# VH-VL binders against Netrin-A (NetA), part 23

Target 1, 267 residues: Netrin-A (NetA), of Drosophila melanogaster (Fruit fly) (q24567r46to312)
Amino acid sequence: EPRACIPDFVNAAYDAPVVASSTCGSSGAQRYCEYQDHERSCHTCDMTDPLRSFPARSLTDLNNSNNVTCWRSEPVTGSGDNVTLTLSLGKKFELTYVILQLCPHAPRPDSMVIYKSTDHGLSWQPFQFFSSQCRRLFGRPARQSTGRHNEHEARCSDVTRPLVSRIAFSTLEGRPSSRDLDSSPVLQDWVTATDIRVVFHRLQRPDPQALLSLEAGGATDLASGKYSVPLANGPAGNNIEANLGGDVATSGSGLHYAISDFSVGGR
Below, E stands for the ipSAE of ESMFold2; O stands for the ipSAE of OpenDDE; V2 stands for 0.75 times the mean of E and O plus 0.25 times the DockQ between their complexes.

## First folded at step 7 (VH-VL; framework fv_iluzanebart)

Design R6 (from J21 with heavy chain Y104W, light chain Y32N Y92S; at its last look DockQ between E and O 0.63; V2 from the best seeds 0.00; counts 0 for: pae E 5.1 > 2)
Fold by OpenDDE, look of step 9:
Structure R6 (fold): chain C 267 residues (1-267), chain A 121 residues (1-121), chain B 107 residues (1-107)
Amino acid sequence: as target 1 above (267 residues)
Amino acid sequence: EVQLVQSGAEVKKPGESLKISCKGSGYSFTSYWIGWVRQMPGKGLEWMGIIYPGDSDTRYSPSFQGQVTISADKSISTAYLQWSSLKASDTAMYFCARLDTYSWGSGFDYWGQGTLVTVSS
Amino acid sequence: EIVMTQSPATLSVSPGERATLSCRASQSVSSNLAWFQQKPGQAPRLLIYGASTRATGIPARFSGSGSGTEFTLTISSLQPEDFAVYYCQQYSSWPYTFGQGTKVDIK
């Protein structure tokens, strides 16, 4: 019997096209700030300077721990434009995980949504929600119990716990049919995608970010001093009214999104 | 710079076959949908179909299903629209257009210059 | 399929005046609506996408508004180069469909 070559799991994102809605230095030189040990260090990005550029291609390039490459968004000014990353896988994959590795000393996202497409971006559906305030921002409970009846629905989890340098989404975790995926068409459809889109909605306040290291640090109360970016555009029905509690004073903070690696496990 | 360049004008007779082309450049051809639009003389725009060159996923408008064939050759970044047997009613301007799906609602952002197809006895 | 209906069929406006074009969808298309300008002998040009976002290089005098089933394209002050046919297009659901067009001509 021809052994159905179970395709090996691969990083489906490797060298895949990724488009960012925002890139630091795209409209000229911009100031961005990093936070380390409660100290702010600010730098200039400029896409015309390779040494000061942080292109989206950095997200899916070969990861080298000795030479970390980063994508950086434009500084978040409180303007209603969500920052998005769209990854095209080129074909259908059964996805097992989505991982975003944060850049060192970069601000940490507080709230974001992962969307998936099964038709090369013609339509999108929520795949996973992340927020410290799931109910408030997305109208979804945190840590929703998953049964067979809803194992094909997006969940909301707290991205702030644990305080790690990466955001990970396991597509099958906590789903009852995950043990026998081959027998669950519903779950197969759930994990199948051609494209992934990450929409960033809110950043954590810089102060707690100084505690963020590549290693899991202690959980601090990150619930205070968050910066929200309202969702300006999204798929039908996902009008998330983010309460802009953002102090106008944050425009000069150089807060931005910065990701070093976008990885997607799939077969 | 993103460009879509279409093949030249065609003059054909009824019953003849035809294949016109749209070549993309300046972007990842395999990562964007490309579509064909018909515009009959003095009329509006009609979507015929779209193709994703990366895997050749093809969608036709119901009115054009079975009437035309849309294909792509990713090796040369070219999309095609073809007829097996032309009719006089196929006389029209045909446009190709790129669909940007990488941002919310980006739509068809780049268009070819059009190919005039004239079918007359 | 979603039917797009534009009104009026023809809009006569003087240079410098405001032009308002309407587009209605037979069902909700959310914000997945684009506006195109087409001049004789030319390909359509994208003006607005996402119902309200101006495409690159489009003058500020062009604005789009609306959601769901009702949409409007506004040209705040018509320029001589703005006399053309305008199409709305939904891309919420395949098959994508255009309105029949509104011709903006000089009064």
Scores: ipSAE 0.777, ipTM 0.883, lowest interface PAE 0.6, mean pLDDT 87
Fold by ESMFold2, look of step 9:
Structure R6 (fold): chain C 267 residues (1-267), chain A 121 residues (1-121), chain B 107 residues (1-107)
Amino acid sequence: as target 1 above (267 residues)
Amino acid sequence: EVQLVQSGAEVKKPGESLKISCKGSGYSFTSYWIGWVRQMPGKGLEWMGIIYPGDSDTRYSPSFQGQVTISADKSISTAYLQWSSLKASDTAMYFCARLDTYSWGSGFDYWGQGTLVTVSS
Amino acid sequence: EIVMTQSPATLSVSPGERATLSCRASQSVSSNLAWFQQKPGQAPRLLIYGASTRATGIPARFSGSGSGTEFTLTISSLQPEDFAVYYCQQYSSWPYTFGQGTKVDIK
């Protein structure tokens, strides 16, 4: 019999169907923008031009050429526009991780939710929350500790550190019964999914210098955290909420979500 | 272009078997639920059941459980609705439909043209 | 099983006028409600899902509202091609169920 060493999981997302609610250039040529250092760089996407196309299939393809491929959303506008990625695994898997790898120079999402389904998308439940404002947006404490009573619940994490180019969720981290999963029907059900949906609520602020400033008199900009600020006036804008209300400065920002890999570790 | 193409009209006698088909094209057939809807002459619409062709997960409405078989052959992107023994009350128009679970709100967005089944002695 | 009740059974409306169709669920379906249009001899066509979201390619004159147990479909300016039967459908829980239908006739 051949002997092989294999991991206890595979990437269940390889070659799996994935659908994005928004793709840059799907309705014709569009402009999108990125920030690097203090410089704004804008480019054109167009789904009819393969050289400027950023389709959802880039999220789950097998890249043996070492060439990074990206899915990009349309530029975000309005305060309520959410972008989603929906991934079908095709059958029930027991999941160990979900990882989103950001494209080069992409700004990080600030607030997002990973949902799972066990019935091929008929119903969805929260799997993981991410935000710099877990309490405000999702009613959950950041970095919640767990006991056996709540080890099957979605938690909220702050993953806004600028040095991290990926967003990672370990399904069993910090859950006491995970050391004996075979004896925990609760955690076995917790890790089981047929589909994963990611909902992006808003982006991090693109200018990191705003992290180190304090607004005079009428506002605050806490040095230890990040918060949403208006990035557009009138009807155009980013999905970043004003922290003061009323006064909104706007511009055509071109900010968007850009992900190069959507990986799901499963059995 | 997403299409669901159903098999042609059938005229049968009570007690005969029948298998009608719904062929999907223009999308990943194994990644969407397919459902079957009955419309009796002059009546409204009734869900019979749904199937996920990827792993054959199948759900029946209680009135149709044990009365029909819903199946799929993913190698030819085709879903089936089957009777082992037809009754006159099975006379109806039968539609297949695809459920889009990838949009934020779910919806049966594409429908087959319908298959008329007539069962008379 | 969740019973969906539509009203009226038939609605006669002049072209250009507003049509309002009602749908009531026997228990809450939250916003998991769809509206379909069916013309004679044709398959149903999805108009609205999520109670209020128009499906792709559906004209703006069609709008949906409601949540829980009470829902409405409004056609703001009826066109000749809108003559059809309209069905509501819940997809909150299996089995999915349709209302009995509302026939919209040209007055």
Scores: ipSAE 0.575, ipTM 0.817, lowest interface PAE 2.2, mean pLDDT 81
ESMFold2, look of step 7: ipSAE 0.487; ipTM 0.768
ESMFold2 (binder alone), look of step 7: mean pLDDT 91; pTM 0.926
OpenDDE, look of step 7: ipSAE 0.756; ipTM 0.872
ESMFold2, look of step 8: ipSAE 0.543; ipTM 0.801
ESMFold2 (binder alone), look of step 8: mean pLDDT 91; pTM 0.921
OpenDDE, look of step 8: ipSAE 0.757; ipTM 0.874
ESMFold2 (binder alone), look of step 9: mean pLDDT 91; pTM 0.927
ESMFold2, look of step 11: ipSAE 0.283; ipTM 0.678
ESMFold2 (binder alone), look of step 11: mean pLDDT 91; pTM 0.930
OpenDDE, look of step 11: ipSAE 0.768; ipTM 0.878

## First folded at step 8 (VH-VL; framework fv_iluzanebart)

Design S1 (from R6 with heavy chain L99Y; at its last look DockQ between E and O 0.44; V2 from the best seeds 0.00; counts 0 for: pae E 3.2 > 2)
Fold by ESMFold2, look of step 8:
Structure S1 (fold): chain C 267 residues (1-267), chain A 121 residues (1-121), chain B 107 residues (1-107)
Amino acid sequence: as target 1 above (267 residues)
Amino acid sequence: EVQLVQSGAEVKKPGESLKISCKGSGYSFTSYWIGWVRQMPGKGLEWMGIIYPGDSDTRYSPSFQGQVTISADKSISTAYLQWSSLKASDTAMYFCARYDTYSWGSGFDYWGQGTLVTVSS
Amino acid sequence: EIVMTQSPATLSVSPGERATLSCRASQSVSSNLAWFQQKPGQAPRLLIYGASTRATGIPARFSGSGSGTEFTLTISSLQPEDFAVYYCQQYSSWPYTFGQGTKVDIK
């Protein structure tokens, strides 16, 4: 939380450059849909119409409860590249949190990865994984124990409690050396970033090479959003449609990612 | 429209200094790496170095470390390549290029038109 | 430093025919491989990045493939404007390096 941080921390994402790989209405008017108590409500997005546009700048501008601004991706389909958000902080920051606030009625993404860069986007490393299927999809336990030997490693958080409207990552939580950060070069490097990238993983054809790259230190290529993770037999996949349990087709559902705020605590 | 416009051709003598420029427009200059590439007459391309104008983070290829200086002035959206003492072997075409830090690994997508530097007695 | 080796040095093909250019890296560059086209007196032009993704405005006749250490650029139906020198470049790790070039000439 920002109010629990050291006094010098700020929202480093505020008014920072951010680029989305997919934005609703970018190539002409599109339909998108929201779900509320299993009831579908569809609308039109169009980037040429300011009143129906949902650009990436909405992620880092000022939001308030009476005038929520949203970025919205194009509707999720059964194929295509993963959706990504890339945020440039402009300099090296020591980060304490990364938070994404969902738009009203937006479903929580099932599977996603936060990456960081320390070289202004030339290379990327995993920062945090989120999934209902951490072991199957990312080869990581949902609750990894932390000691001094692994306190600099990305962990995976279970998303089976979808009742909250935000996705939050505390960079130092549960890491023993965080109580004396000034004396831990390892954790100082761990929290340092120039850029943040979020990759939303959707249901796609499996790419076994992506898993090998992730395990073998090829995580930088996975930050591109060009790879997919293997699909599980029978159980819900990593697509946001899995959270709805419905019989809707991916392209016909109109479901999409919708985020109102992308905030990063840093100094 | 993204453009990189380089300074004009230079004819110099050995031992003289030189600073050539690359002005970026149509994008946020401070949010993209800019690099310099040398092409010797009749030869291929070689990277000299790159700079991030936002905080001046600069990387040189080993064969150019100490031989040139790469800098940027973000107030006028301009990157520079500079020699303190030119040699005849510095005769080449020099290109600047922008790295797209937001695309999914697209690398150097926009290039300047090139600056011909001729160093002769 | 990662050495990039292109073959052949010169490729002679007739217009309308298929051209295949090869690029090998001395160690894995994953998919961080770009292809550039350069005509005399001009700057290089980005054709392909990420080993296989066409840059904006590049015709569909250009395609790239490969991963790791072996890469291929294919021009499916050579046009008169495609006669040029082609360079591969790795951008996996600094310093970035180019291959020595493949000149595509009219047969």
Scores: ipSAE 0.453, ipTM 0.750, lowest interface PAE 3.2, mean pLDDT 81
Fold by OpenDDE, look of step 8:
Structure S1 (fold): chain C 267 residues (1-267), chain A 121 residues (1-121), chain B 107 residues (1-107)
Amino acid sequence: as target 1 above (267 residues)
Amino acid sequence: EVQLVQSGAEVKKPGESLKISCKGSGYSFTSYWIGWVRQMPGKGLEWMGIIYPGDSDTRYSPSFQGQVTISADKSISTAYLQWSSLKASDTAMYFCARYDTYSWGSGFDYWGQGTLVTVSS
Amino acid sequence: EIVMTQSPATLSVSPGERATLSCRASQSVSSNLAWFQQKPGQAPRLLIYGASTRATGIPARFSGSGSGTEFTLTISSLQPEDFAVYYCQQYSSWPYTFGQGTKVDIK
């Protein structure tokens, strides 16, 4: 019997094209800040300087623990512009996981959405929600029971607990048909993608001690969850304008998104 | 710099075959949709079809299905539009365009200069 | 297919005046609408995408608005170089479709 060659699982994201909507230093030298042990350390990014650049290609390059490369967004402003990462896999994969490795000492995302496309970016659908406030931001419960009737739907999980350096999404975890994927066309379709898009909506509130050093009175608004994400009409091309309502004068905080690795397991 | 360069103008007779080209440069050719648009003389724009060069996924507009063939050679970053048998009604300007799907709401952001095809007896 | 209808067919405007172009979709296209400018003998140029976002290098006098089925392109102060044909295009569903175009000419 021809042994169906089970295709080997690979990191489908390795050396794959990735586009970021925001990159630190793209419009000139910018200040970004890291937080370690309640201490703030601020640096300058500049895309014209290779030593101070944080390009999107860093997300899918070869991972070296001794030489961590990072993508960094521009410092987030109070206007709450969503930051987006789009990864093209080049072909259809059955995805098993999506992982974002956070840069060391970088601010952590609080709320984000992973989207997938099955048609090379012509259309998009939610794949996974992350938030400390799933109901408030996305209108979804944080702990939804998954049955066979809804195993093809995106869930919402809290990324703030536990404090993790990695955001991991297992596409099959908790789904009843996961044990027999080959017999579930619905679940196969669910895990199939050509592209992945990550949309960052909100950062975690920095440690209060770190905030005290920030003259920026606006950090309280990050916690207030006043982010209405109109999730409803998410076809490809809809600007998810997260009205981050707070004029948080974040200009001085240097808060930004920073990811060191974007990995996608698939076959 | 992103560029789409199309092949030169063509003068053909009815019944002849034709293949015109669109070469992309300055970006990852395999990672963006390429589309073809027809513009008949003095008329509007019409989508003919789109192709994803990475895996050759191709979509045609219903009116052009079976009338033309869209293809791509990723090794030379070139998309093609071809006719097996030209008609006088195929006389038009043909544009190729890149579709940016990496930003929310992005569209066809770069266009070729156009290829004029004239079919006359 | 989604039918895009532009109005008016021709818009005569004096330099410095405001031009308002309309585009209607036969069904909702959400914000997946683009505006293109085409001059004689040239390829179309992307002006607006996502109904309201200006493409790179597009002057601030161009603005797009609308959602669903009704869209508007506004040129706040028409410049001599703005006399052209303008097309709206939906990319919400394949096949993508253009409006028939609006010609903006000098009054």
Scores: ipSAE 0.847, ipTM 0.927, lowest interface PAE 0.5, mean pLDDT 88
ESMFold2 (binder alone), look of step 8: mean pLDDT 91; pTM 0.923

Design S2 (from S1 with heavy chain G54D; at its last look DockQ between E and O 0.63; V2 from the best seeds 0.00; counts 0 for: pae E 6.9 > 2)
Fold by ESMFold2, look of step 8:
Structure S2 (fold): chain C 267 residues (1-267), chain A 121 residues (1-121), chain B 107 residues (1-107)
Amino acid sequence: as target 1 above (267 residues)
Amino acid sequence: EVQLVQSGAEVKKPGESLKISCKGSGYSFTSYWIGWVRQMPGKGLEWMGIIYPDDSDTRYSPSFQGQVTISADKSISTAYLQWSSLKASDTAMYFCARYDTYSWGSGFDYWGQGTLVTVSS
Amino acid sequence: EIVMTQSPATLSVSPGERATLSCRASQSVSSNLAWFQQKPGQAPRLLIYGASTRATGIPARFSGSGSGTEFTLTISSLQPEDFAVYYCQQYSSWPYTFGQGTKVDIK
């Protein structure tokens, strides 16, 4: 009689189609900047020059220590458009993780959302939120209880440390029925996806010691008893006088998103 | 370049069967939903159904469920719309369209040229 | 299903002038609203998606606005090639539905 085997988990994202909403150099040669050790280093991207191009296919290709490839977005503008990555897995997978590996010296995301689709991209639902301001930006607590009635809901992680070079989401961590997935139709549906979409909302500021000193005396100190981080685009919506001193940040800063690997564990 | 090319006009009698086609080129056919839209003479547009060619996941609008069959042959990058028994009320222009699953909410960007089906007694 | 209602049915406008077309949904579609142009004997052409985002290759004179249940398409300076029928379509939930169309005629 047949005996069921559990299939191996694979990187379902390897060589899968991925589309980015922006790529550095797509609108002509552009300047991007990296920040480390209080030092600013700026470079040029240009999609017409293979040595200065950072296409989306770098997210799902083969990397090694000698041939690290990188996707880079266009520098962040004040226009309010979010940067997105859309990955098609090609079929339904039961997912165990989603991992984004930052490029060396890349500016780090602060606020982002991972969405999933089970209908090949026709509709999307939240899968995981990341932010230093989960309540303010996403209306969610930084960590939600893991009771059985809520184990199918997206949660928000409130911290990303500067030393972490990867952003990781474990689909089943802290969910009560995960020890026996076969007995939980709720979690089976929860981990099932055909597509993954990552939406980047804002970046962490470079040089955190200098920026922390500046933020302690920042523009919203008088308007609130709480510390408020300025957004890259226009009015913040819920902050009074968000644009009191004019624009906060422009594409001239060279800040951008840069990811070398987009991995999805599934079966 | 992305193209959707539909089969030619058809003149049929009530009760006859018909299968019209939509051939996609210039893209990965199996990675996109393909849909069919009806336009009756002098009337507006209405969705009939959509199909994902790789696994044949098919969704119909309620008014067309059971009235037509939508299918695809991914080996030749072709989607089909078929009737087992045509009615005079099936006289219309039929369009196929591709859904862009990779763009943020961009919808149906590429359309076929249309196939005119005339059913007369 | 979600009913899309367009107004007016016909809009007469002189070349070079502004045209404003309205589309109303029977329930919220958020920003999942597209506008299409259809000329006689041709397939529809996507103009606007996401309520306000212009599709690739669409001239800047076309703009869309609105969210929820109320949407508008504005053509700021009509050109001779813009006289056509315009449809709105929701893609918030299946089945996707079109409005009945607004014909933009030369005055």
Scores: ipSAE 0.076, ipTM 0.603, lowest interface PAE 6.9, mean pLDDT 80
Fold by OpenDDE, look of step 8:
Structure S2 (fold): chain C 267 residues (1-267), chain A 121 residues (1-121), chain B 107 residues (1-107)
Amino acid sequence: as target 1 above (267 residues)
Amino acid sequence: EVQLVQSGAEVKKPGESLKISCKGSGYSFTSYWIGWVRQMPGKGLEWMGIIYPDDSDTRYSPSFQGQVTISADKSISTAYLQWSSLKASDTAMYFCARYDTYSWGSGFDYWGQGTLVTVSS
Amino acid sequence: EIVMTQSPATLSVSPGERATLSCRASQSVSSNLAWFQQKPGQAPRLLIYGASTRATGIPARFSGSGSGTEFTLTISSLQPEDFAVYYCQQYSSWPYTFGQGTKVDIK
C-alpha cells in the first residue's frame, strides 16, 4: 500500500489570514495600559499610525524576539465584550497544538474558548475551554477523565498561572488513542480543522497581570488540559454573560487582549 | 472597499450554454465563501450553491445539484455560475454574495448587483 | 431542508409607525438568522445577522430578536426609504434557505 507520505508538521498559521473582531485604534486613538512590576503604563493606539498600530496580521507574521509584533484588542469595557480571533488555514490540517503567545506586559485572559471548523467556517465546534472557573462559566468540570468514549470532546482547563505568557493547547494530550492516531478515525476527525477561532470572554484581574513577562512564557503547562466536557451551547450561543459582577476596576483601566503570536501545529 | 461585480445581462436561447461571473475586490477573495442566489421574476430568493475559492470546495442546493456548475478562479478573484444547456425556466436574476464566516453569526454581507439571464425561443 | 415562513405576506404601515415582521423556522436555527432588505431592481441588503446584530451602516431603527425557531424584525419608525421586501434567511444548515418575503408598503 503506497505509504501516503505523511507531510511534515508545520506551523499552519504562519502567514495565514487572521481576522480580529476588535483591534485597538480602529475607531480612532484609544488608550491601552500595560502592567509591569505592579505599575501601570498607558499608551495610545491608532491604526492610522504604523508605529501605534497593532493589526491582526501580527499574529501570524514571522516571529522575531528582537522585534515583537502584537495584535491588541480595543480596551474592554466591563464583562460583556467578547473578542474573537479567527484563523483560516486554507485547507484541512491534522492539528497537534494551538498556541497563543501573550504580548509582554499584557493582561492575561482568564476565560476563553477555542473553536474549530472543518468546513471553512460554515460550522463551528468547541475544541478547548480555558477558565479559572470552568463550572461557573461553561458548566464544565475543570478536570474530567478522558476515555476512548469521550476523547473527541473539548475539555476545560484552568490556565490561571500569573507567570505564564503562553497559552498552549495540545490536541492529543491525555487522549488514549493519541499513541496511534493513524489507527483512530475518531481522533483523526477530532484533530482535523480548516479554521480556528479563539473567543476571549474574560481577563484576569489587573493585580496578577503585573507579574507577566515575556520571559515567563516558556512553561507550557499543558498538563491541565486533560479533561473533556460537552458544551450544550452551540457556536451561535449568545455572549456568555458571565454574571460576573462588573468589576468596576476594569472600567477605564485600559485592559485589553494582546497576543504576539498565534501558532498552530499541523500536518 | 469590498465589492462584488457581476457580468452583464445575458439573452440566450434554450439549449445554449452560459457562464456568468462575479468578481470580488477589496478583500481576500480566497478566504471567504461566495455563493449564488437565483431570483425568478416576481419571486423570492433561492440559494443555488456556495464555493470556497481557495480549494474550490463547493456545496449545491439539492434542487440545483447537477443543473449548474459553480467554480472559481482565485487568480483573478472571480466566481462563476454556468449552465451546459439553458432552459426557459432559467430566466431569472442571479446574484452572487460573500459569506463572512470570520465573525460569530455573520452572514452574507456583500452582494453583487445581479445578472439578468433571459432564456427565450 | 429548513423551511422559513414569514408573516405577514404584506404589511401596510404608515410612515413613522412601527413595523413588526415575523419569521419562523421549521426547526431550530439557533441564532443563525439574517434579515435582508430588497428594493425593486436592487440586490438584497443585509440588515441583521446573528438574529439581532445590525450590519454595518444599518440605522438603529432596525432591530432583530429571537432564537431557535421564532424571529422578529422590528422597524421602530418606518421611513419612506424602508418600503421594500424583507427576507429572513437561515444559515444554520445547508442548504441555506430564505423565507418567502414580507412586502412592506405604504398605508
Scores: ipSAE 0.728, ipTM 0.873, lowest interface PAE 0.7, mean pLDDT 87
ESMFold2 (binder alone), look of step 8: mean pLDDT 91; pTM 0.925

